# VH-VL binders against p57417, part 30

Target 1, 135 residues: p57417
Amino acid sequence: MNNLIDTIKKIENILYSLERILKQECHNLLKSKTSNEEILELIKRKKILFKKLIILSQDRLCLEKEYNIFPPYESNNKLNNYWKKIINTCLILRKLNLKNKIIMNKKFYLNQRFLELSSSYKKSVTYNLDGNLEI
Below, E stands for the ipSAE of ESMFold2; O stands for the ipSAE of OpenDDE; V2 stands for 0.75 times the mean of E and O plus 0.25 times the DockQ between their complexes.

## First folded at step 16 (VH-VL; framework fv_regdanvimab)

Design v4 (at its last look DockQ between E and O 0.61; V2 from the best seeds 0.78)
Fold by ESMFold2, look of step 16:
Formats: sequence, C-alpha cells, structure tokens
Structure v4 (fold): chain C 135 residues (1-135), chain A 122 residues (1-122), chain B 110 residues (1-110)
Amino acid sequence: as target 1 above (135 residues)
Amino acid sequence: QITLKESGPTLVKPTQTLTLTCSFSGFSLSEYGVGVGWIRQPPGKALEWLAFIFWDDDKYHTTSLKTRLTISKDTSKNQVVLTMTNMDPVDTATYYCAHEPWDSEGYYFDYWGQGTTVTVSS
Amino acid sequence: ELVLTQPPSVSAAPGQKVTISCSGSSSNIGNHYVSWYQQLPGTAPKLLIYDNNKRPSGIPDRFSGSKSGTSATLGITGLQTGDEADYYCGTWDSRLRAYVFGGGTELTVL
C-alpha cells in the first residue's frame, strides 16, 4: 500500500509542476514581445513531465490491481483525499491548457500577419512545427 | 562529452557502510529531465539496478535493498552519492553510475562510468 | 531476480544473423520501453538500443530492436568477432517500481 501512496504523491507533484509551467506559459504568451526561446523551453519541460506522468500512471494501474483498490479509492480515506486533490488539479490544468491554446492560436495568427506586412519582398515564408517563422 | 566516474573504497568489512561517489561532467542535474542511476554487477553475474535520482530530487530504490540504500546529489559539485549500509560478502560487485537522458519515451542509461570494484570480506 | 528472461547463450558464425529474446510481463515490457546493452569483456555496458527500436549515434544499423506484446528482441546481422559480448535487455517495471535487467545473453561468434 505504501508503494501506491508514494506513486499517487509523485503524480500529484508532477501535476503541480505542470500547473506552474502552464501559468508561466500563459504569462510569456501574453507579453507583446514573446521569447521563442522561453516558450520552447516550457514545451520541452512539459514533454519531460508528461513522460514521467505516463510512467507513473502505469505504476498506479499495476499497483491498483495488486492491492485490489481503484479510484476514487473510497475504501481508503488517505488515498481518496489525494485523489480528490489530483482531480481538482486536473480541472485547473484543463482550463489553463485551453486558455493557452487560444492565446497561442491568436498569437501565431498575428505573427503571420506581421510577417506578411514586413517581409512581402522575400523569396518565401513558412511556419515550422513549433509555430516559428522561417525565412 | 558526457563522462562519469565512480569513486570510493574498494575494500570494506562486513557490517560496514559503503559510500560511493559518482562525479560527472558534460551535464548537470540542474538540467530539466536528467537523472543518474546506480547499477552493480557481482563477478560473473547479471546487472542489477540499485537506484535513480533525478534533477527534481525524485528518487527510486530497488525494493530488496531499499532499507539499506540512500541516494543524494550535490548539483554544485556535479556529484551523486550512494550509501549502502550493513555490507555483506554477497554485495561484492562492480558498481557503476550512469546517465539517464531526458529525450526519450522510456528510462535507460546512455552513458556509464567505468565502474569501481568493491570487495566485502573479513 | 529473474524478472526478464533471456537465453543464457547464443552462437553463430561470422557474417550470420542472430536474435536475442527478452521475455517479461505486462508490468514491464508490455507497458514500458525496452533498451539493450552490450558489455564487452572487462568493460562497462554500452547502450545499443533505446525506446524499443532506436539506435543512438554511432551504433550501426545491423543492430536492431523490436517489441511484441511482453517480449522484446535484439537482432544482429553481419556478425563480427568484435560482437562477442554479453547482451542485456532493460526496462522499467511498474509493479516493482524499479528498472530491471534481463539475466544476460553471452554471444559467441564461432
């Protein structure tokens, strides 16, 4: 049982770290002069935290089967309380992720318009997979 | 160029505590996603993973030795320290530290130290 | 701790092909990515394959990896005498919350 509790705590820690990253992403996206370097670093960190979360999720599923206990862990008050915190954090992450997606879409639309106005004489213009302008 | 080197005593007596230091260069544990692991190999036997420590101080220890192992890092010195209590002759092995990269889907060890042989005898 | 099972030895002639199997369970190979390591006599292990089938820089394409269900396979073509080594599979195990290695396979090139 201690292994499942430890796994749930590690999941909670990853989710809090993702919340902080999404808030920092929002802050950077709202700046008039967005640093592509800073945004790319935040994307890298999200990828890293997702890797750990995916692995921890497999740990949780295996341990749930071993202990025959499942979310929302109603038979164990300690696990149930941790799970409620995880659910609340996931709701916050969903809202932040949607907000950041909307801001990012608008930001890249504006950047494309600016490029068209300032670089109409250039040979070609493309966007890469990161949403950066390439000339 | 990533390099790692293990250091510590090569001979310990039963019941003593072993302290091994992994000194590395070419990366830092302040870098997001990076980790260091410890692996041992008794003479003529298979590899056995012992512990992980990650940039965020997240840690794992092999279950059979969890009560005997501690792992810690000193990011400013580029060092990771493994301590194993209550040494026994069966713990005689070559001990390796190894780098775990961030840019992958799974855990694995891409760079290894040369290893240090620790003998436990009376 | 025999969590991952490998044949203890394999052999083949120079230029031939060989495969090395690694058998596990849903708690490890089934849900996690597999890596393979080569250990030449008297040396530290060296990474050959990560994330099931990816080669790090400097590993020739005659080394390949694959995974199906709860088993993984290392393939080596064009065998050379320099390939004589011990080979280990490795992966995460979610039940143990630990990294696990196979027992190792001694490859002999005859």
Scores: ipSAE 0.809, ipTM 0.917, lowest interface PAE 0.6, mean pLDDT 87
Fold by OpenDDE, look of step 16:
Structure v4 (fold): chain C 135 residues (1-135), chain A 122 residues (1-122), chain B 110 residues (1-110)
Amino acid sequence: as target 1 above (135 residues)
Amino acid sequence: QITLKESGPTLVKPTQTLTLTCSFSGFSLSEYGVGVGWIRQPPGKALEWLAFIFWDDDKYHTTSLKTRLTISKDTSKNQVVLTMTNMDPVDTATYYCAHEPWDSEGYYFDYWGQGTTVTVSS
Amino acid sequence: ELVLTQPPSVSAAPGQKVTISCSGSSSNIGNHYVSWYQQLPGTAPKLLIYDNNKRPSGIPDRFSGSKSGTSATLGITGLQTGDEADYYCGTWDSRLRAYVFGGGTELTVL
């Protein structure tokens, strides 16, 4: 059970990191002069966090089966508390992602960096209401 | 160019603590996505993963040795340290540190140190 | 005992093709990307394949990787004497939350 708790905690931390990145992304996108380089760097960081998140999610699913406990983890207060935070953060991430996409669409750049950015932006990872990753 | 080098004692007595240092260049553990792992190999036996540490100080340890293993990083020195307590002759092995890249889908080790042989003997 | 199972040894003549299998479970190969390593005698392991089928720079196309279900396979074509080595598969295991290696396969070039 400790492994699952640790996994969920790690997931939470990654989600918080993603939130920070998305906020930074939003901030950069809202600047009058948006730096494509900065945006690309943030996208890179998101990709890295997604990788970790995907693996952690797989860990979670595996451990849930092993321990026969599943979201929202009603039988475990600690897990349940983390899960609530995870869900809340996921909601925030969804909102931020949408916002950033909208802003990005308003700022059209016809260059290679824009194309790269656009391509990267199409890929997103979110949690659904069941706690499963959507890629 | 990424390079890693293991250093530490090559001989330890049973029950003593082993401290190994991985010094690396060509990357920094401050870089997003970067990880460093420790792997050991007893003579004539298979590779055994021991631990991971990542840029965000996230850590993983093999379950069988979790209570004995500690992994830490010093970003300013480009070093990762592995400590293993209560050494036993069965822990005699070549110990490797290795780089885990960020630009991939899975975990793996693309650059390895040359390894350091640690013998546990009274 | 081992989470990933490899044949202990394989052999073939120069120029031939060999395959090395790596059998796991849903908690590892089934859900995670597999890597392969070559270890020449007395040397550190070298990455051959990552992410199931990708080759690092410098690795010849004679080496190939594939994954299906809970098993992975390393293929070596045009076998050379210099390919005589131990080969290890590796991947993440979600149940153990650990990176795991196979038991290794000794390749002998006849």
Scores: ipSAE 0.854, ipTM 0.942, lowest interface PAE 0.5, mean pLDDT 91
ESMFold2 (binder alone), look of step 16: mean pLDDT 94; pTM 0.959

Design v5 (at its last look DockQ between E and O 0.53; V2 from the best seeds 0.75)
Fold by OpenDDE, look of step 18:
Structure v5 (fold): chain C 135 residues (1-135), chain A 122 residues (1-122), chain B 110 residues (1-110)
Amino acid sequence: as target 1 above (135 residues)
Amino acid sequence: QITLKESGPTLVKPTQTLTLTCSFSGFSLSEYGVGVGWIRQPPGKALEWLALIFWDDDKYHTTSLKTRLTISKDTSKNQVVLTMTNMDPVDTATYYCAHEPWDSEGYYFDYWGQGTTVTVSS
Amino acid sequence: ELVLTQPPSVSAAPGQKVTISCSGSSSNIGTHYVSWYQQLPGTAPKLLIYDNNKRPSGIPDRFSGSKSGTSATLGITGLQTGDEADYYCGTWDSRLRAYVFGGGTELTVL
């Protein structure tokens, strides 16, 4: 049972880390000039955290079967409390991720539309080293 | 280029504590996704995984030795330390530290130290 | 007790193909990516295959990996005398929450 508890704690920690990253991503995306490098780095970090999360989740599932205990862990108060935190954090992450995706899509869509428009007027438009439009 | 090197005593008495240090270059444990593991190999025997530590201080230990093993990191020194208490002649082995990369789907060790041979004897 | 099972030894003549099996369970090979290591006599292990079938730089295409179900296989074609070594499979085990190695396979080139 201690292994499951430890696994759940690790999952919680990863989720908190993801929350921090998503907030930072949001902050960067809301800047007038978004740094592609910074965004890519955040994506990398997310990917790494997801890797750990996936493996931890697999550990959790395996241990749940072994101990015959499953979410929301009604028979174990400690696990149940952690699970509530996990669920709450997941809801936050879902909202943050959706928000970031919307912001990102809008930004890049507008850039694409601008390039198309510029092309139609035979105006040269490129991206600078930061991935921002340069006229 | 990633390099790792194990250091510590090569001779330990029974019941004493073994402390091994892994010094590495070419990467940092502050880098997301990076891990360092310890593996040992008794003479003429198979590889045995002992412990793993990640950049975020997440740690894993083999169950059979969990009560005896401690893994820690010093990011500022590019070092990982393994301690094993209550050493026994059965713990005589070559001890390796190894790099666990972030750019992959699974866990594995892509760079290894040359290993240090530890003999437990009275 | 070994979690991953390998044949203790395999042998073949130069130029031939050999396969080394690694048998596990649903908690390890069945769920996680498998890696393979080569250990030449008196040396540290070297990574051969990671993520079931990927080769690190410097590893020739004579070495291949595959996974099916709860088993993995290392393939070596065009066997060379320099391939004589011990080979280990490794993977994560969710039940143990540990990395696990196979018992190793001694490859002899005849």
Scores: ipSAE 0.880, ipTM 0.951, lowest interface PAE 0.4, mean pLDDT 93
Fold by ESMFold2, look of step 18:
Structure v5 (fold): chain C 135 residues (1-135), chain A 122 residues (1-122), chain B 110 residues (1-110)
Amino acid sequence: as target 1 above (135 residues)
Amino acid sequence: QITLKESGPTLVKPTQTLTLTCSFSGFSLSEYGVGVGWIRQPPGKALEWLALIFWDDDKYHTTSLKTRLTISKDTSKNQVVLTMTNMDPVDTATYYCAHEPWDSEGYYFDYWGQGTTVTVSS
Amino acid sequence: ELVLTQPPSVSAAPGQKVTISCSGSSSNIGTHYVSWYQQLPGTAPKLLIYDNNKRPSGIPDRFSGSKSGTSATLGITGLQTGDEADYYCGTWDSRLRAYVFGGGTELTVL
């Protein structure tokens, strides 16, 4: 059980890091002048965090099956509390990602970096009713 | 380019604590996504993964040795430290540290140190 | 009991082809990317294949990797005497939350 709790906490930490990245991205996208190096670094960091999140989500699914417990973890208060935080953070990430996508489209529609920025917004992390990661 | 080097004692007595340092160059643990792992190999036997630490201080340890292992990093010194308590002759092995890259789909170790041989004997 | 199972040894003549299998489970090979390592006698391991089938710079295309279901395969064509080594598969295991290596395969080139 402690392995599942630890995995869920690691997922929460990645989602908080993604929230910080999306806020930094919004700030950079709202600048009057383009900062290509800063935006490309943020895209790299998102890619890295998605890699870890995908692996952690596979860890979670494997452990859930082994322990026969599933989101929203109603039978375990600690897991349920972490899951509620994860869902709330995912809602915040969705709003930030949409905001950044709109700003990016308006500023960089005809720029050569459009494909790189657009592809970074294709990955939106959510968990469905069965608790499966959707990116 | 990327270089790693293991250092520490080559002879340890049973029950003592082993401390190994991985000193590296060509990358930093301030770089997003990178990690450093420890792997050992007893004489004539297979590789055994021990632990992994990432740039964000996220850590993993092999289950069988979890209570005996501690992994930590000092990013400013380009070092990762492995501590293993209660050493036993069965822990005699060559110990490697290795780089885990960011630019990939899976976890793996692309650059390895030359290894340091640790003998546990009284 | 190894998490990843490899044949203990394989052999073939120079110029021939050999394959080395790595059998796992849904929690490791079935879910995660596989890497292969070469260990020449008396040396540290060296990466041969990552992300199932990709070669790092400097690894010739006579080394190949593939994965199907819960098994992975390293292929070596045009065998050379310099290929005599131990070969290890490795991957992440989600149940153990750990990296795991196979038991190794000793390749002999006759």
Scores: ipSAE 0.824, ipTM 0.924, lowest interface PAE 0.5, mean pLDDT 89
ESMFold2, look of step 16: ipSAE 0.818; ipTM 0.924
ESMFold2 (binder alone), look of step 16: mean pLDDT 94; pTM 0.961
OpenDDE, look of step 16: ipSAE 0.836; ipTM 0.933
ESMFold2 (binder alone), look of step 18: mean pLDDT 94; pTM 0.961
ESMFold2, look of step 21: ipSAE 0.800; ipTM 0.916
ESMFold2 (binder alone), look of step 21: mean pLDDT 94; pTM 0.962
OpenDDE, look of step 21: ipSAE 0.850; ipTM 0.938

Design v6 (at its last look DockQ between E and O 0.53; V2 from the best seeds 0.71)
Fold by OpenDDE, look of step 16:
Structure v6 (fold): chain C 135 residues (1-135), chain A 122 residues (1-122), chain B 110 residues (1-110)
Amino acid sequence: as target 1 above (135 residues)
Amino acid sequence: QITLKESGPTLVKPTQTLTLTCSFSGFSLSEYGVGVGWIRQPPGKALEWLALIFWDDDKYHTTSLKTRLTISKDTSKNQVVLTMTNMDPVDTATYYCAHEPWDSEGYYFDYWGQGTTVTVSS
Amino acid sequence: ELVLTQPPSVSAAPGQKVTISCSGSSSNIGNHYVNWYQQLPGTAPKLLIYDNNKRPSGIPDRFSGSKSGTSATLGITGLQTGDEADYYCGTWDSRLRAYVFGGGTELTVL
């Protein structure tokens, strides 16, 4: 059970990091003069975090099966608390992602970069084409 | 060019603690997405993964040795340290540190040190 | 506990094709990318294949990787004497939350 708890905690931390990055992305996109280099760097960082998130999610799913416990983890208060935070953060990320995409589309032709980000993972994408977070 | 080099004692007594240092160049653990892992290989036996540490200080350890292993990083020195307590002759092996890249789909080790041979003997 | 199973040894004559299998479970190969490492005698392992079928720079196209279900396969065509080595598969295991290696396969060139 400790492995699952640790995994969920790590997922939470990654999501917080993603939130920070998306906020930075938003901030940069809203500047009068947006730096393409900065945006590309943020995209890179998102990609890296998605990689970790995907693996952690796979870990989570496997461990859930092993321990026969599943979201929202009602039988475990610690897990349940983390899950609540995760869900809240996911909602925030979804909104931020959509916002950033809209701004990006208006300002720059960087749609290809978003496509590359989503296509880099064959199995799972954290954000689908509609901007929905999938964990 | 990425290079890694393991350093530490080559001989330890049983029950003693082994401390190995991985010094690397060509990358930094301050770089987003970078990881460094430790792998050992007893003489004539298979590779055994021990631990992995990432730029964000996220750590993983093999379960069988989790209570004995500690992995840490010193970003300013470009070093990763592996500590293993209560050494036993069965822990005699060549120990490798290796680089885990950021720009891939899965985890793997693309650059390896030459390894350092550690013998545990009375 | 052996998480990834490889044949202990394979052999073939120069110029021939050999395959090395790596069998795992849904928690590792089934869910994660498989990598292959070559270890020449007395040397450190070298990455041969990553992410199931990708070759690092410098690795010839004689080496190929594939994955299906819970198994992975390394293919070597045009076998050369210099290919004599130990080969290891490796992948992440979600149950263990660990990287795992196979038991290794000794390739002998006849």
Scores: ipSAE 0.739, ipTM 0.888, lowest interface PAE 0.7, mean pLDDT 91
Fold by ESMFold2, look of step 16:
Structure v6 (fold): chain C 135 residues (1-135), chain A 122 residues (1-122), chain B 110 residues (1-110)
Amino acid sequence: as target 1 above (135 residues)
Amino acid sequence: QITLKESGPTLVKPTQTLTLTCSFSGFSLSEYGVGVGWIRQPPGKALEWLALIFWDDDKYHTTSLKTRLTISKDTSKNQVVLTMTNMDPVDTATYYCAHEPWDSEGYYFDYWGQGTTVTVSS
Amino acid sequence: ELVLTQPPSVSAAPGQKVTISCSGSSSNIGNHYVNWYQQLPGTAPKLLIYDNNKRPSGIPDRFSGSKSGTSATLGITGLQTGDEADYYCGTWDSRLRAYVFGGGTELTVL
């Protein structure tokens, strides 16, 4: 059981780290000016955390079969409490990820419209969410 | 250029505690996703993985030796330390540390130290 | 006893092809990426194949890896005397929550 509890704690830690990254991503996307380097770093970190999460998920599934216990772990209050925290964090992550995706799509659309309007001038320019040019 | 080097005692008596240090360059454990592992190889025998530590202090130890092993890092010194308690002649081996990269789909060890041979005898 | 099983030895003549098998289970090879390591006599292991079938820079394409079910295979074509070494498969095992190596395969080039 200790191995399953430890695995669940590691999963929870990864999810909290993903929450922090998605909040940082949202903050950077809402800025009027942000570098591609900063966004690319956050994408890299998400990929790294997803890798660990996928491996931990396989660990969890193997240990669940070995101990014959399954989510939401109703027969074990400690595991059940960790699982509830995991579910709540997953809901937060889903909402943050959707929000960030929408903001990203809006920025891409506005940047494309600027390039089409200013076809004679090629320059990196950032729009804010009100559509104003910033540099 | 990634390099790793193991250091520590080459001769240890039974029951003593072994402390090995992995000193490395060309990367830092402040780099997101990076890890360092320890592997040993008894003379003429197969590789045996021992432990792994990541940049975020996440750790794994081989189950059979978990109560005897500790792994820790000092990011500012570019070092990882392995401690193994209650040494026995069966623990005589070459001990390697190795780099675990971030940019892969699974765990593996792409750069290895040259190894340090530890003999356990009375 | 061994989590990953390899033949203890294989041999072939220069220029020929060999394969080295690695047999495991669903907790390791079946659900995780397999890697291969080459250990030349008197040296530390060297990564040869990662993520089932990818080669690090500097590894020629005559080295290949594949995985099917709970088994993995290292292929070596155009065999050279410099390929004489021990070869280990390695992967994560979710039941043990540990990295595991096979027992090793000694390749002899006659």
Scores: ipSAE 0.788, ipTM 0.908, lowest interface PAE 0.7, mean pLDDT 87
ESMFold2 (binder alone), look of step 16: mean pLDDT 94; pTM 0.961

## First folded at step 18 (VH-VL; framework fv_regdanvimab)

Design w1 (at its last look DockQ between E and O 0.56; V2 from the best seeds 0.77)
Fold by OpenDDE, look of step 18:
Structure w1 (fold): chain C 135 residues (1-135), chain A 122 residues (1-122), chain B 110 residues (1-110)
Amino acid sequence: as target 1 above (135 residues)
Amino acid sequence: QITLKESGPTLVKPTQTLTLTCSFSGFSLSEYGVGVGWIRQPPGKALEWLALIFWDDDKYHTTSLKTRLTISKDTSKNQVVLTMTNMDPVDTATYYCAHEPWDSEGYYFDYWGQGTTVTVSS
Amino acid sequence: ELVLTQPPSVSAAPGQKVTISCSGSSSNIGNHYVSWYQQLPGTAPKLLIYDNNERPSGIPDRFSGSKSGTSATLGITGLQTGDEADYYCGTWDSRLRAYVFGGGTELTVL
């Protein structure tokens, strides 16, 4: 049972880390000039955290079967408390992720529209070293 | 280029504590996704995984030796330390530290130290 | 007790193909990526295959990996005398929450 508890704690920690990353991503995306390098780094970190999360989730599932205990862990107060936190954090992450995706898509769309307009007026439009449109 | 090197005593008495240090270059444990593991190999025997530590101080130990093993990191020194208490002649082995990369789907060890041979004898 | 099972030894003549099996369970090979290591006599292990079938830089395409169900296989084509070594499979085990190695396979080139 201690292994499951430890696994759940690790999952919680990863989720908190993801929350921090997503908030930072949001902050970056809301800047007038978004740094592509910073975004790429955040994507990398997310990917790494997801890797760990996937493996931890597999550990959790395996241990749950072994101990015959499953979410929301009604028979174990400690696990149940952690699970509540995990669920709450997941809801936050879902909202943050959706928000970030919307912002990113809007920026992409606007950039594409601008390029189309520029082309129509025979103006040369390029991207600077930071990946931002340069007129 | 990633390099790792194990250091510590090559001779330990029974019941004593073994402390091994892994010094590495070419990467940092402050880097997201990076891990360092310890593996040992008794003479003429198979590889045995002992422990793994990640950049975020997440740690794993083999169950059979969990009560005897401690893994820690010093990011500022680019070192990982393994301690094993209550050493026994059966713990005589070559001990390796190895790099666990972040740019992959699974866990594995892509760079290894040359290993240090530890003999437990009275 | 070994969690991953390998044949203790395999042998073939130069130029031939050999396969080394690694048998596990749902808690390890079934759910996790497999890696393979080569250990030449008196040397540290070297990574051959990671993520079931990926080759690190410097590893020739003579070496290949595959995974099916709860088993993995290392393939070596065009066997060379320099391939004589011990080979280990490795993967994560969710039940143990540990990395696990196979028992190793001694490859002899005849």
Scores: ipSAE 0.872, ipTM 0.949, lowest interface PAE 0.5, mean pLDDT 93
Fold by ESMFold2, look of step 18:
Parts: sequence; structure tokens; C-alpha cells
Structure w1 (fold): chain C 135 residues (1-135), chain A 122 residues (1-122), chain B 110 residues (1-110)
Amino acid sequence: as target 1 above (135 residues)
Amino acid sequence: QITLKESGPTLVKPTQTLTLTCSFSGFSLSEYGVGVGWIRQPPGKALEWLALIFWDDDKYHTTSLKTRLTISKDTSKNQVVLTMTNMDPVDTATYYCAHEPWDSEGYYFDYWGQGTTVTVSS
Amino acid sequence: ELVLTQPPSVSAAPGQKVTISCSGSSSNIGNHYVSWYQQLPGTAPKLLIYDNNERPSGIPDRFSGSKSGTSATLGITGLQTGDEADYYCGTWDSRLRAYVFGGGTELTVL
């Protein structure tokens, strides 16, 4: 059980890091002059965090099967509380990602190459009713 | 160019604590996504992964040795430290540290140190 | 016993082709990317293949990797005497939350 709790905590930490990145992205997009280097760095960091999140999601699924416990972890208050925080953070991330997508599309309409690069890293993460990662 | 080097005692008595230092150059653990791992190899035997630490201080340890292992980093010194308690002759091995890169889909170790041989005397 | 199973040894003549298998499970090879390492006698391991089938710079294309289901395969064509080494597969295992290596395969070039 401690391995599942630790895995859930690591997932939560990754999601908070993604929230910070999306907020930084919004800040840079709202500036009158946007630095391409800053945006590309944020895209790189999202890619790295998605890699870790995908691996952590596999860890969670394997441990859930081993321990025979599943989201929303109603039989374990500690896991349930972490899961609720994760779901709330995913909702925030979805809203931030949509906001940033709209701003980027409006601001960079004529720069097709930049939009294509940015869209490949505009993945959104969520957990469906079965607790599976969707991006 | 990425290089890593292991350092620490080469002879240890049973029950003592082993501390190994990985000193590296050509990268920093302030780089987003980067990690450093420890792997050992007993004489004539297979590789055994021990632990991994990432730039964000995220850590993993092999299950069988988890209560004996501690991994930590000092980003300013470009060092990673592995501590293993209660050494036994079965822990006699060559110990490697290795770089884990950020730009990949999976975890793997692309650059390895030369290794340091640790003998645990009976 | 072993999480990843490799044949203990394999051999072939110079110029020939050899394959080395690595068998695992859904907790490792089935859901994670596989890497391969070469260990020449008396040296540290060296990366040959990452992300199932990618070669780092400096690795010749006669080394190849593939994955199907819960198994991975390293292929070596145009065998040279310098290829005589131990070969290890490696990947993440989600049940153990750990990186795991296969038991190693000793390649002999006859």
C-alpha cells in the first residue's frame, strides 16, 4: 500500500508542476512580445513531465491490480483525499490548457510553423471514470 | 562530453556502512528531466540496478535493498551519493553510476562511470 | 526468479547474424520501452539501443532492436570478433517501481 500512496503523491507533484508551467505559458503569451526561447523551454518541460506521468500511471495501474483497490479509493481515506486533489488539479489544467490554446491561436495565426510545433505539445491530461490516464 | 566517476572505499567490513560518491561533468542535475542511477555487478554475475534520483529529487530504490539504501544529490557539486547499510560479503561487487537522459520515451542509462570495486571481507 | 529472461549464451560465425531475446511481462516490457547494453570484457556497460529500436550516435546500424508484446529482441548482423561480449536488456517495471536488467547473454563469435 505504501508504494501506491507514494506513486499517487508523485503523480500529484507532476500535476502541480504542469499547472505552474501552464500558468507561466499564459503569462508569456499575454506579453506584447513573446520570447520563442521561453515558450520552447516550457514545451520541453511539458514533454518531460508527460513522460514521467505516463510511467507513473502504469505504476499506479499495476499496484492497484496487485492490492485490489481502485479509484476513487473509497475504502482508504488517505488515498481518496489524494485522488480528489488530483482530479481537481486535472480540471484546472484542462481550463488553463484551453485558455492558452485560444490565446496562442489568435496571437500566432499567420505563423503556421510555430502553431504546429506548439500543438504537438498541447496535450491535456485527465483521468476517466475508470481511473485511466487520457491525453 | 558526459563523464561520471565513482569513488569510495574499496574494502569494507561486514555490518559497516558503505558510502559511494558519483562525481560527474558535462551535465547538471539542474537540467530538467535528467537523472543519475546506481547499478552494481557481483564478480561474474549480472547487472543489478540499485537506485535512481532525478533532477527534481524524485527517487527510486530496488525493492530488495530499499531499507538499506539512501540516495541523495548535491547539484552544486555535481555529485550523487549512495549509502548502503549493513554490508555483507554478498554485496561484494563493482558499483557503477550512470546518467539517465531527458530526451527519450523510456528510462535507460546512456553514459556509465568506469565502476569501483567494493570488497566486503568475511 | 529473473524478471527479464535472456538466453545464457549465443554463438555464430564472423559475418553471420545473431538474435538475442528478452522475455518479460506486461508490468515491464509490455508497457515500457526497452534498452540494450553491451559489456565488453573488463569494461563498463555501453548503451546500444534505447526506446526499443533507437540507436545512439556512434552505434552502427548492424545493431537493431525490436519489441513485440512482452518480448524484445536485439539483432546483430555482420558479426565481428569485437562483438564478443555480454548483452543485457533493461526496462522499467511498474509492479516493482524499479529498473530491471535481464540476466545477460554471452555472445561468442566462433
Scores: ipSAE 0.809, ipTM 0.918, lowest interface PAE 0.6, mean pLDDT 89
ESMFold2 (binder alone), look of step 18: mean pLDDT 94; pTM 0.960

